# VHH binders against q07589: the designs that were tried, part 13

Target 1, 356 residues: q07589
Amino acid sequence: MSRILVIGAGGVGVITALSLWLKKESDVSLVVRSDYDRVLKHGYTIESCDYGRLEGWRPHHIYSSVEDAASAADNQGYNYIVVTTKNIIDGPVNSRVSNIIRPVLEKNKELHGPQLTTHILLVQNGIDIEKEIWAEFPREQYRYTVLSGIQLIGSTKIGSGHISQVGQDHLSCGAFDPQDAAAIQAANDFVRMYSNEGQNFVEFDPRVRYSRWKKLLYNAAINTSTALVGLDVPRCLEFGVNKKSTEIEVFHPAMREIIAIAASEGIIIEEEFITMFTEITRKKVFKPSMCVDCEKGQLMELEVILGNPIRIAKRNGVATPTLSILYNLLVLVQAKLKERKGLLKFDEKTATLVDE

## First folded at step 4 (VHH)

Design p5 (framework vhh_8h63_2)
Fold by ESMFold2-Fast, scan of step 4:
Structure p5 (fold): chain B 356 residues (1-356), chain A 119 residues (1-119)
Amino acid sequence: as target 1 above (356 residues)
Amino acid sequence: ELQLVESGGGLVQAGGSLTVSCAASGFTFSRYAMGWSRQAPGKERELVAGITRGGSTYYADTVKGRFTISRDNAKNTLYLQMNSLKPEDTAMYYCAAGYSEWYLTYDYWGQGTQVTVSG
C-alpha cells in the first residue's frame, strides 16, 4: 500500500486526501496547521458536490508539521509527497516548496536510500514550478521524481475544519520530465489510487507543459484581474464599458499574450480556449483563488502565474504589454499584503522602504 | 460501457436549419459536461458548443447566435440546433462527454454524424 503525505490543508489538499482515503489503496497522512486542534478533536466537515456530506472525517494520520510527519513515517518513508500549498516564490525562504519538502526527502534518503524513490506531486498553479526542485536536489544525490497535478476544482475552506467543494474534482497528473520512465509510472499509479469511478475524474497527462500553459489562459488573465479589483468574474464582465471592455481589452489580450509565449516554446494552444475560458464562469458568481487570497490577506501566487511567464517572454522576444501591466500592479498589491504581515517595513518619516 | 450515438445529420441548403442529437448511455449523464465538435475536410477538429451539468453554455465565435446547445437529463440526450447554416458549416459533427466543468477536455466522443450544407 502506498504511503502518501499531503502537505496543505486548504480546499484542494483536504479533498485530495479524502479522494485517496475513499479509494482505500493508500495510507494517507495530512499536514494540518492552523486547524490542527479542531480537526484532531472533531475531524473535518466536508460539503462536496462529488463526495457528498461528511462529518467527523479524518485521513489515516494527521500531523501539525512536515517535520513531525517526516519523523513519524514508521521507518517506511513516504512514496508520494503531494504539495497543495500556495507556491509563493517571492514569500519567506522557509515557505519555498523545496524547503517545505526537504525534511521528508532527507528522511526518506537517510532511512531508505536507493530502495525508495520519492514521488513529489506538485498540485499547484503556474509554470516552471518544478525547476526549483531539480536545482535544489541534484539527481546524483537524491532518488525522486517530480509530477504535475493540475486541478480544475472549486474547493474552499469556509471555516475551521470546514470545506466546501462546489466545482468538480478533475485532476490531470503527469511527469514534468516526459523522458522520466519512473515519473510516468508513478503518475499512472497515482491516477489509479486517486480514481473514484462515478465521483471524480482523474487522467494521466502526457503533455504537462501544454496543460499548464493552457490553464494559464484563465489564471494569468482572470485570476489576476479579479484579484486586482476584488470582484467576481460576472461583475468584471458586466461592469465593463458597454459590458464588453473587460473581455475585449483585458482578458482576451492577456490570453493572447500567453498563447504567444507558449508558441515561442513550440507549444500551440488553440484560439478557441480564449472564448471558452471567458464564458465558463460568466454566469457563476465565482471569485478565483488569487482574488480570495488577496481578500483573506494572504500572499498571492504572483510569480508562478505572471512573473515566470513574463520572464520566458523576455528571453524569447515576445511582447507582453497587458500581462506586464497586470503583473506590476499586482506586485504593489503583494507588497501591501507583505507590509500587513510584517514582512515588509516602510519608514514614513523618510518615505523609503526599509531594506533587510 | 459508455456510448455516445449521434443522429440527425444530412444535406441541407444554405440558410436552412438542422438539429442533431446525441443519445448517451452507460454513465450518469447528468454528472458530465457535454459538447459538440466538428471536423471539416483538411481542417483540425473544432469545439463549436459546450454545456455544463448546470446548463451553462459555450459557443465558438464561428457559430455564436446561430447554434443552440441544450440537454435533456431525463432522456440522457444532447441537442445542437443549427440555424442559418452556411457552406462553411459542412463537417462531421461529434458528440463529446467529459467530467470537467471547464470545457478543457472531453474524454469520450461518438462516431459522428455528417452535415452537408449546399450553396
Scores: ipSAE 0.012, ipTM 0.408, lowest interface PAE 9.0, mean pLDDT 88

Design p6 (framework vhh_8h63_2)
Fold by ESMFold2-Fast, scan of step 4:
Structure p6 (fold): chain B 356 residues (1-356), chain A 119 residues (1-119)
Amino acid sequence: as target 1 above (356 residues)
Amino acid sequence: ELQLVESGGGLVQAGGSLTVSCAASGFTFSKYYMGWSRQAPGKERELVAGITSGGKTYYADTVKGRFTISRDNAKNTLYLQMNSLKPEDTAMYYCAARYTGEWYTYDYWGQGTQVTVSG
């Protein structure tokens, strides 16, 4: 039976664990941090459009930390590490994805050496998110693959141990390195274990980088703009000059810049997606995750959604006037959030940033 | 531009059958979840039937066993075969292309085609 460790107990992570658990083809462990005590005592309350209503649900195993999960591997190790946490590259060092997964990779290496390949599935937003893992874990020392999970799912944690899913569970799983046969096989195996026919939609993604650039049409234009102004999508659209300026002068230009950057890498994204991503939440009072993060005083996934795209644009000679303005203003918002958390200090007497 | 154009509506007698169709353009039809919804005057819009990109179907209890949804990806066309029609099936029928985002689901709607069932 495949042993799978899910890290992150938000709406995405909990439904991921539930789908794997319902299929009965894997041993499912979930790392639960803030809700650990409640979930350990009472389980999860789940209201799912795909899976129905569940009370007192728990995966096979629950741990309060990744370190505890790694220690409890009981000489078997983990075949998959599914990471559903936010990817905040410019955040605290201990919150980096490579540092979060390190205890499991070290334990797997210790227990099985070259006999066990660890499949790291990143169910996270953004582009170039796999590169940190390749940089931090030399492949001559660690046996692993890195997989992409793009989960288009309407699942939210609405209370401690309480998950509401109103949008169908749609997961695309593929290999970040399209030449890695082991990663391709691992992705296909994960699709099989995740699939619950008639309840969810899951497919192998043969074009991971295309899929990630496509999702960035929404994330880089709309998540960013809403986070900057603190408004839901319909308000951004309706409050624009003549109810048009937001989509015409902000959203559409940002999306066109993403399309141009993808094209500079040889990836063509269909123009229909500009209209599609503008319309998908026009009549839904919905705040994208980056807007919600900012309102909760949490750091934003700024670098993987805007920083990395802009760096690629600069390398490839693509102009990004709209994305660059959004990015540089959001860098200030991110700095404000860091200052509030004590991660950044400003000296008001000298009017200067206190350097490390 | 994503466009959905419904056709095939009309007047039909109770117990009869009718097929409505939806011609899709401006997007990669085969990759979308497609559905049919209906709305009678003074009532809320009701999802009648849906079909995934892989051909998996679902139906509202009100039409289960009587209606059949199907798709032809080569023709970019969605169909709803309606059998054993009842007067309460009288409504404007809308074709929808469904997109599911991380925290939301959104449907794109056509202009609709009217189905009237006489008693």
Scores: ipSAE 0.000, ipTM 0.180, lowest interface PAE 18.2, mean pLDDT 87

Design p7 (framework vhh_8h63_2)
Fold by ESMFold2-Fast, scan of step 4:
Structure p7 (fold): chain B 356 residues (1-356), chain A 119 residues (1-119)
Amino acid sequence: as target 1 above (356 residues)
Amino acid sequence: ELQLVESGGGLVQAGGSLTVSCAASGFTFSRYWMGWSRQAPGKERELVAGITSGGSTYYADTVKGRFTISRDNAKNTLYLQMNSLKPEDTAMYYCAATYSGEYFTYDYWGQGTQVTVSG
């Protein structure tokens, strides 16, 4: 049996652990932070459109930290590390994905040396998210693969130990390096272990970078715009000038810029996805994750959704007028959130940023 | 901290051969998709050759059959063997690297090495 560590006990992470647990083909460990005491004593309450209602549910193992999970590897190590946390590149250094997974990679190396290959599955939004892991963990010292998980799930934590899933569990899993045979095999094996016939949809993704650019049509246009204004998608569409300006002058231009950036890499995104992504939530009273994060006072996944695409555009000579204005305004929103959290300080006497 | 350093450029006669090299440091070379791009004065940058982490190769029509890209993962070095050189091959040649490989989109670039083909 594969031993799997899921890091992140939000809506996505808990449902990921549940699906693996229900399949009964893996030993499932979950890292639970703020809800640890509640979950240890009472388990999870889960209301799932795919998996039903559960009370008192727990995976095979729960740990309060990644360090505790790593030390409990009892000579078997972890075959998979599934990372479902928010990827906030401009946040605290200890929250970086490479730093989060480091204790597991070090412990697996200590226990098994070069005999164990650890498969790191990033179930996170954005582009270029794998590059930090490859940069931080030299191949000569660590045996691992990096896998992409694209999740189209509407799942949120609505209370301590309480998960509500109202969107279908749809996972696409593939290799970030399409030439890495071990990564391709690991992705196919994960698909098999995650699959629950009649309850979820999970597929091997042969075109990871295409899939990530395609999802950015929604994330870079709609998650960003809704986060900036604090409105759900239908309100953004209805409140526009003549009920058209939002889609015509904000969403569609941002989506076209993403398509142009992808095209500069040789990746063609079909034009029909502009219409598809605009329409799929038009009549669903839904606040995307970036909007919810902002309202809760939590930092946004700004760099992986807008920062990295814009950096690619600049390198390739692609103009991004709409994405750049959204990005620069959201940088100010992010700074406001950092200031409120004490991560950024402003001196009102000199009117300057301090702690440079 | 990723460093790409090109070498081996110079002046060569038309019909001659030249090998340019790229030494990589500060990253796990074997995981990168590597490539060679060139830029002639007053022209846009052109991707001439690419090689994946798995060894699959790509060549622009302008150089196909004349240039050969190869990599040595043990030495963290990328090579471009250029044969039957033409005056039109005169350009600054840049080494490039990326972890994403679809259609050889590159994130990291070296400083370049000048290749001049005369007469």
Scores: ipSAE 0.000, ipTM 0.120, lowest interface PAE 18.2, mean pLDDT 86

Design p8 (framework vhh_8h63_2)
Fold by ESMFold2-Fast, scan of step 4:
Structure p8 (fold): chain B 356 residues (1-356), chain A 119 residues (1-119)
Amino acid sequence: as target 1 above (356 residues)
Amino acid sequence: ELQLVESGGGLVQAGGSLTVSCAASGRTFSRYAMGWSRQAPGKERELVAGINSGGSTYYADTVKGRFTISRDNAKNTLYLQMNSLKPEDTAMYYCAALWSEYDFTYDYWGQGTQVTVSG
């Protein structure tokens, strides 16, 4: 059986571990930090629209740290590392994906050398999220692949050890490097192990970069705007001037800028998706993940959703007036959150940012 | 896998009406947002209508007010009612499954159904 380590015990990570566990084709380990003691004593309470209600559920193995999980796998290693944590590039260094996965990659290399290939599945938003891994772990020295997981299943942690899933479990899994045959095979194998007939929907993604740019039409325009104003999508649309200014002057221009950036890389996204993505969420009262993060005082995935797209645009000569305004205002929101968390210090006597 | 089979196309005179349908099998239809795309010779594929799992609809400006998209979850069937047809509506019509509202991926299956409008 494949040994799979799921890192991140939020709504996405716990449901990911549950789906793999229910299929009975893998040995599932979950890294649980803040809820470790609760889960060890009582397991998870899960209320799932796809998987039903479970009480006292645990995967095969639970660890309080990635380091502990790496040590426990020393005879077999992990075939898959599934990273479901938020990707906050501008956050603490220890929260970076490359630092999170490092103990597993180093331990697998130490014990197995080139005999074990580790498949790193990033179930995270954004563009260029795989590039940090390739930069930190040269492929000549480490045996691994990097896989893309596109999933926003509407799953949240509503209490310690308590998960509520109200949006269906849909996963699109593919290879970041379309020329990597091992990555393509690993993605197809993951799809088979994750699939639970009649309960979830999972498919191989043959065009990862296209899919990620297309999803950014929604994330870079709507997640960002809702996070900035603290409103759900229908309220943003209805509260606009003449019930139209939000979509015409904010959402649609931001989406067109994303399409232009993707086109600068040779990826064409059909203009009709602008209207389609706006309309399919118009009457669904929910707050996107970035809005929820901001309201909970948690750092936003700002750099992978807006920062990286804008940097690509700048390199390729693409104008981004709407995305840049959203980005620079959200940088201030992010700084406010960092200050509240003690990650950023401001000296009120000198009215200056403390450089440390 | 989800399989989509289009039917109901044919020859219609300008100003006439036609309904095309799409039968879904293999997966639970009600969990998907669905759509209709069309492609005429020498033109790009155009998304003309969409409907999500909650029943909210989208229409391209070219068909707004003339076409109506609907779904029957009990029959796993998607419909496109086309009224006041114009020669410009002549195209191959494809049924599309939007994987989910969270994934935004369209899956096209089958060869479509041809709609030809004379006049």
Scores: ipSAE 0.000, ipTM 0.227, lowest interface PAE 13.4, mean pLDDT 86

Design p9 (framework vhh_8h63_2)
Fold by ESMFold2-Fast, scan of step 4:
Order: C-alpha cells, then sequence, then structure tokens
Structure p9 (fold): chain B 356 residues (1-356), chain A 119 residues (1-119)
C-alpha cells in the first residue's frame, strides 16, 4: 500500500487527501497546522460537489508538522509527498518548498538508503517550480522524482476544519522531466490511486511544461490583475473603459506575452485560448486565488506566476511590457504585505528600506 | 483511435435556425468534456459552447441566449442548436473533446462543418 504524505491543509490539500482516502489504495497522512486541535478532536466538515457532505472526516493519519510526520514514518517512509502549499519563493526561507519537504527526504534517505524512491508531487501554480528541488537535493545523495499536479478545483477553507468545494476536482499529473521513466510511472500510479470513477476526473499529463504555460495565460493575466485592484473578474471586465479596456489593453496583451515566451522555448499555445480564458469567468463572480491571498494579507505566488516567466523572457529576448508593469506593481503590493508581517522594515526617519 | 465527425452545416438565411451534430467514436464519450469552436476567414478560432460530462454548460457571450449545446451519451453524439443566426455566425464549426473537465483546452478536434449565414 503506498504511503502518501499531503502537506498543506487548505481546500486543495484536504480534498486531495479525501480523494486518496476514498479510493482505499493508499495510506494517507495529512499535515494540519492552524486547524490541528479542532481537526484532531472533531474531524473535517466537507461540502463537496463531487464527494458529497461529510462530517467528522479524518484521513488515516494527522500530524501537526512535517517534522512530526517524518519522525512517525515508522521505518516505512513515504512513497509520495504531495505539496499543496503556496509556493512563495520570495517569502521566509523556512516556507520554501525545499525546506518544507527536507525533513521527509532526510528521514527517507536515512531509513531506506537507495531502495526507496520518494515521489514529490507539486500541486502548485507556476513555471520552473521544480528547479529549486533539483538544485537543493543532489541526485547523488537522494533518490526522488518530481511530479507536476495541475488542479483546476474550486475548493476553499471557509472555517476551522470546514471545506467547501464548488468547482469539480480535475487533476492533471505528469513528470517535470518528460524523459524520466520512473517519474512517468509514478505519475501514472498516482493517477490510478487518485481516480474515483463518477466523482472526479484525473489524467496523466504527457506535456507538463505545455500545460503549465497554458494555465499561465489565466494566472499571469487575470489572477495578477485582480490581485492588484482587489476586484472579481466580472467587475474588472465591466468597470473597464467602455467595458473593453481591461480585456483589450491588459488581459489580452498579457496573455499574448505568455504565448510569446512559451514559443521562445519551443512550446506553441494556440491563440484561441486567449478568447477561451477571457470568457470562462466573465460571468462568474469570484476572486482568483492571488486576489484572495492579497485580501487576507497573505503573500502572493508572485515569483512563480510572473517573476519566472519574465526571467525566461529576458533570457530569450522576448519583450514583456504588460507583464513587467503588472509584476513591478505587484512587487510593491508584496512588499506592503511583507512590511505588515514584519518581514520588511522601513525607516521613516531616513526614508529608506532597512537592509538586512 | 478517437474520431470526431461533424455534420449538419449549410446555408441559412439571417434569423434562421440550424443544428450541427458531432458523431464521436473510439473513446468513452460520457467521460469527456465536449465543445464547439468556430473560425471565420481571417479570424482566430473561438470557443462557442461547451458541455461537461455532468451536463454543465458554457456559452461565449456572442452566442449566449441564441445557441444551445446538448449531448446524448447513449448515441455518442454532441449537438449545437443555433437560433436567430446572424451573418457574423458564418464560420467553420469544429467539434472538440478533452478528457475530464474543461481546463481551457481541447486535445481532439474534428475536421469541421461550414455554416454560412446570408443576409
Amino acid sequence: as target 1 above (356 residues)
Amino acid sequence: ELQLVESGGGLVQAGGSLTVSCAASGFTFSRYYMGWSRQAPGKERELVAGISSGGRTYYADTVKGRFTISRDNAKNTLYLQMNSLKPEDTAMYYCAAVYGEWDYTFDYWGQGTQVTVSG
């Protein structure tokens, strides 16, 4: 039976753990931080459009930290680490994905040496998110693969131990390195263990980088713009000059720039997706995840959604006037959030940033 | 070996109605999100309507209230009922499919059926 550790107990992580638990083909552990005491005592209340209403639900195991989960591996280790936390590479060092998973990788290495391969599934937005893991964990010392999870689910934690899922559970899982046979096999095995016929949709992704660039048409244009102005998508579209300036001057140019960057590395995204991505939420009154994060005072996934694309563009000679304006304004929004959290200090006496 | 074959296109007068159909084979139709896209000469291809395996529908603003998408899982057939047709609706109409839920893309496309609206 595969042992799976899900890190992140937000809407995505809890539903991920639920789907694996319902399939009954894996031993599911969930890391729950803020809600640990409530969930340990009362379980989760889940209202799911795919899985129904559950009360008092728990996965097989619950841990209050990744360190506790690693210590409790009980000589068997973890076959999969599923990371559903936000990827904020410009945030505190201890919140970086490589540092979050490190206790599990160290423990698995100690317990199983070269016999256990750990499959790290990143269910996170953005491009180049796997590169930090390859850089921080030399393959000579660690046996692992890195898998991509693209989740188009509408799932939110609406209270302590309370999850509401209104968007269908659709997971696309593949290998970041398309030539890594072990990663491809692990992705296919995860799809099988995650699949619940008649309740969710899950598929193997043979083109991870294509899929991630394609999703960035929405994330880099719409998540970013809504986060900057604090408005839902329909309001952004309707409030534009003559109800057209937002899509014509902001969304479409940003999407075209993403297409040009993807093309610069050999990945073609059809122009029809500009229209598709603009229309899909035109009549849905909701705020994308980056907008919600900003409003809750939480740091945004800025670098993986805009920073990394812009760096690729600069390397490849692609102009990004629209993405660069969005990025540089959101850098200021991110700095405001960091200052509020005590992660950034400004000296009003000298009117300068305090360098640390 | 997935196949999508469109039919039912033709010439129609402005204000008229037309139904195009898509016959699907080689896959479990009921598990696929299905859609209709169109492309006019010199213009980009656009998604007109979509329908999930569970029957949830999507419509582009240009056709909302005039077009109706439906599916018959027993017959592996997708339909687009087009009412109050306008000259601007003239295009090649393509049937499209993607496994599971629509994630803004389609993996499979038919060869298209031409719809011409005269004015």
Scores: ipSAE 0.000, ipTM 0.118, lowest interface PAE 21.7, mean pLDDT 88

Design r1 (framework vhh_7b18_3)
Fold by ESMFold2-Fast, scan of step 4:
Structure r1 (fold): chain B 356 residues (1-356), chain A 121 residues (1-121)
Amino acid sequence: as target 1 above (356 residues)
Amino acid sequence: QVQLVETGGGLVQPGGSLRLSCAASGFTFSRYAMGWARQVPGKGLEWVSYISSGGSTYYQDSVKGRFTISRDNAKSTVYLQMNSLKPEDTAVYYCARGLWYDSTEYGMDVWGQGTQVTVSS
């Protein structure tokens, strides 16, 4: 029976743990932070369009921290670590994905050595998100694989220990390294353990990098623009000059730049996806996740959605005029959020950033 | 231009059946998920059923076991077979082109004009 640790107890993480628990093919542990005491005593109240209504639900194990989960594993270890937290590369060092999972990887190495392979499933937006893990954990010293999860689900926490899921659970799971046979097998095994017949949709993703570049047509053009201006997608489209300037001068150029960057890596994304992603929320009053994060005063997934694409473009000689303007303005928005959180200081007397 | 055209609505008695059809044009139909949503006067838009590009089907609890969604990629058409109809199924039914894209959200982008379904005696 696979032992699975889910890190992140937002709407996505809780439903992920529930789906695994309902399938009865894994031992499920969930890291719960702010709601820990409530969930320990009363469990979760879940209202799910896929899984029905549950009261007092809890997975097999609940921990208040990753460190506690790692310690509680004793001689057993974890076969899968599912990371559903936001990936904010430019945030505090202790919040980086590699630092979040480190206690589990160190404990598994200490207790099991090369006998246990840990499969790290990143259910997170962006490109190159796996590279930090490969850099921080040399494969000679740690036995692991890195898997990609693209989870398309409408699930939110509406109260302490209370989850509402109104959009169907759709997960695409694959290997970041398409040559890694162990990772491919682990992804297929996860799809099997996660699938609940007639309740969710789960598929193996044979083209992880293609899928992530494709999703960036929406994230890098629309999440970014809406976050910058604080408007939902239909307002961005309708408020443009002649109700056309936003899509023609901002969204479409940004999407074409993403297509050009993907092509510089040998990945072709069809032009029809520009129209598809522009139209998908044209008639739905919806604020993408980056816009919502900004409005709540939370740091944005800026580097994985714009920073990394632009760095790839620069290495490959691809021009990114539209993406670069969006990125550099959002760097200022991110700095404003960091200043408000006390994560950076500005000295008004000298008019200078205090960079320590 | 991208278009969705619904047909098959009408008046039916409780317990009866109707089959809705939605003809799609202006895009590569086989690459998109398709769905049906309905609007009851005084209520918001309510999702009824969804079929993925790969053929996986999903249903709202109130219609499970009574409604069946299907697609014919050769004809660029999606269908909704509605059995055991109830007065509360009375609504305007909309065909929609859909896809999943955000880890916290899903969307339907292109909508048809709608077709009226009335269930009464």
Scores: ipSAE 0.000, ipTM 0.184, lowest interface PAE 14.3, mean pLDDT 86

Design r10 (framework vhh_7b18_3)
Fold by ESMFold2-Fast, scan of step 4:
Structure r10 (fold): chain B 356 residues (1-356), chain A 121 residues (1-121)
Amino acid sequence: as target 1 above (356 residues)
Amino acid sequence: QVQLVETGGGLVQPGGSLRLSCAASGFTFSRYYMGWARQVPGKGLEWVSYISSGGSTYYQDSVKGRFTISRDNAKSTVYLQMNSLKPEDTAVYYCAKDLYWGESYTGFDYWGQGTQVTVSS
């Protein structure tokens, strides 16, 4: 049996742990932070369109921190670390993905050295998210692979220990390094362990970078715009001038810029996706994740969705007028959120930024 | 493993009608969005129509009112009824399986060989 540690107990992380637990092919550990006391005593209440209603559900193991999971007395190392937390690279340094997983990766190395390879599955949005892991953990010193998870699921935590899933559980899993045979095998093994026939969909992703650029057509144009204005997608489309300005002058130009950046790397994305992504979400009344994060006062995944794409564009000589305006305005929104959380300090007497 | 087989293409006069069929296998058909895309000579691939697992339909503006997409989950088949055909509809039509419609993302995978539709006088 594979030992799997799921980090992040939001809607995505809890359903991920549940699917693995139901398959009975792995030993599942879940890191639960704010809800730990409730979940420890009463378990999870889950209302799932795929898995049904569960009361008092627990995975095999529950920990209050990653450090506790790593130091557990019965821990023989983890085969997989599944990261479902938000990837906020401009946030506090100790919240970086590399710092979050470090205790587990160090403990696995201490227990097994080169005998065990740890598979790090990033179920997170954005481009170049794997690069900080390769930079922080030299591959000469650590045995690991990095896997991409694209989760297409509508799952929300609606109360302490209470999960509501109304969108089908779909996961695409592949290797960030398409030449890494161990990563490809680990992704295929994860697909097999995650699959629950008749309840979910999980498939191997042979083109991770293509899939991530393609998802950015939506995230970089629509998640960003909705977060900036605090509106759901249908309201953004209907409230535009003549019910057309939002899609024609904001969404579509931003999407075309993403296509141009991907093309500068040799990745071709069909133009029909611009129309398809706009139309398929036109009548779906909900707020994308970045908009929800902003409303909850939580930092946005700004750098991995806009920052990294724009930096790639600059290196490759691609113009990004629409993405750059969205990015620079959202940098101000992010700064407002940081100031409210005490992460950024402004001196009103001198009108000067004190921290940073 | 995933297989999509398109049929029903052919030569038709302007104003005529054709019905395309796509027989799907290798996945749980009833749970996926299905669609049609076309390769227009000189333009490239363009999306035509989409149908959700629940039966909701979406159309490109140029075909709205003329084309109708439908599905038969018992037969694992998706259809495209094309009426009032124009020379501009001449293309290779591909049946497409979506990755999935989740939170805020949808992707198309083209698995079929395509079927030629030619509209000419």
Scores: ipSAE 0.000, ipTM 0.275, lowest interface PAE 11.6, mean pLDDT 86

Design r2 (framework vhh_7b18_3)
Fold by ESMFold2-Fast, scan of step 4:
Structure r2 (fold): chain B 356 residues (1-356), chain A 121 residues (1-121)
Amino acid sequence: as target 1 above (356 residues)
Amino acid sequence: QVQLVETGGGLVQPGGSLRLSCAASGFTFSRYYMGWARQVPGKGLEWVSYITSGGRTYYQDSVKGRFTISRDNAKSTVYLQMNSLKPEDTAVYYCARGLWYDETTYGMDVWGQGTQVTVSS
């Protein structure tokens, strides 16, 4: 039995834990923060298009922090760490993914040394998200693999201990390093443990970087634009000049720039995906996750969705006029959110940013 | 009171060496990556080197093999050992605290006041 720690109790994390729990092939632990007391006493209420309605559900174990989960390992450790939290690399330092998982990696190393390999599955948007983990944890000192999870799922926490899932649970799981045999095996093992026949769709992803660039056609063009203006996708498309300017002068140029950046590192994304991703939510009144985060006053996954693509573009000599405008305007939106949360201070008397 | 204080700058001949030190205070030093950036007269800021909280080091191509970044978490200090200095290394060198890993200065949020390094024949 694999021991699996799921970090993040939002819509994605709770459904991830539920699918693993329903399969009955793993011991599932979930880190629950704000809803801990409610969930510990009453469990989750889940309304799922794939898994049905559940009342009083909880995984095998619930912890209020990653530190508590790591300490409670009792000489067993964790085989998988599944990270479903937002990846906000420009946020508080303790919220960085490397700092979030560190207690588990240190405890696994203490308990098992090199005998246990910890498989870190990042179910998060963006490109180059694995590089921070490789940079922070020298592989000579830590035994781990890094896996990519791409969830195409519509799941939201609609109240304390209450999850609503309206889009099918579709998970693609693969290795960030396509030559890491241990990571490939771990990804295949996770697919097997996650799969629930007739209820979800889960597959091994042999081309992680391709899949992540492809998803960025939607995330870097549409998540970003909707977050900037606070509108759902159909409104963005209908409200454009002649009902065309948004897709022709914002979405499509941003998507073409993503394709050009991917091509600069040898990854070809088919041009037809520009049309496909523009059309997929044209008639669905849907606010992408970045837009929802903005409306809730939560920091956006800005750097992993736009910042990193633009930095790759600059290194490879690819022009990004559309992505750069979207990025720099959203940097201001992110700063507004940080100011409202007390993470950034502006001195109105001097009209300057307080650097310290 | 988050603060970074650089020392060790000065005048050196081409081919010489300097060691820069940066003393940090007011934050949990071990949890941040640290870096050095430089402002060349008449040009913008460019990153020079990074060291992650885990101790991994990265260098701009023009300094790779000549410069070495290191940290002492017990002393909350980051160092830049500069060898085989060239006239084009002349710049104000800034110590910076990093919020995330990349090969730019965009992730750096707290900066020292800088220390002048002049390489002249």
Scores: ipSAE 0.005, ipTM 0.436, lowest interface PAE 10.2, mean pLDDT 89

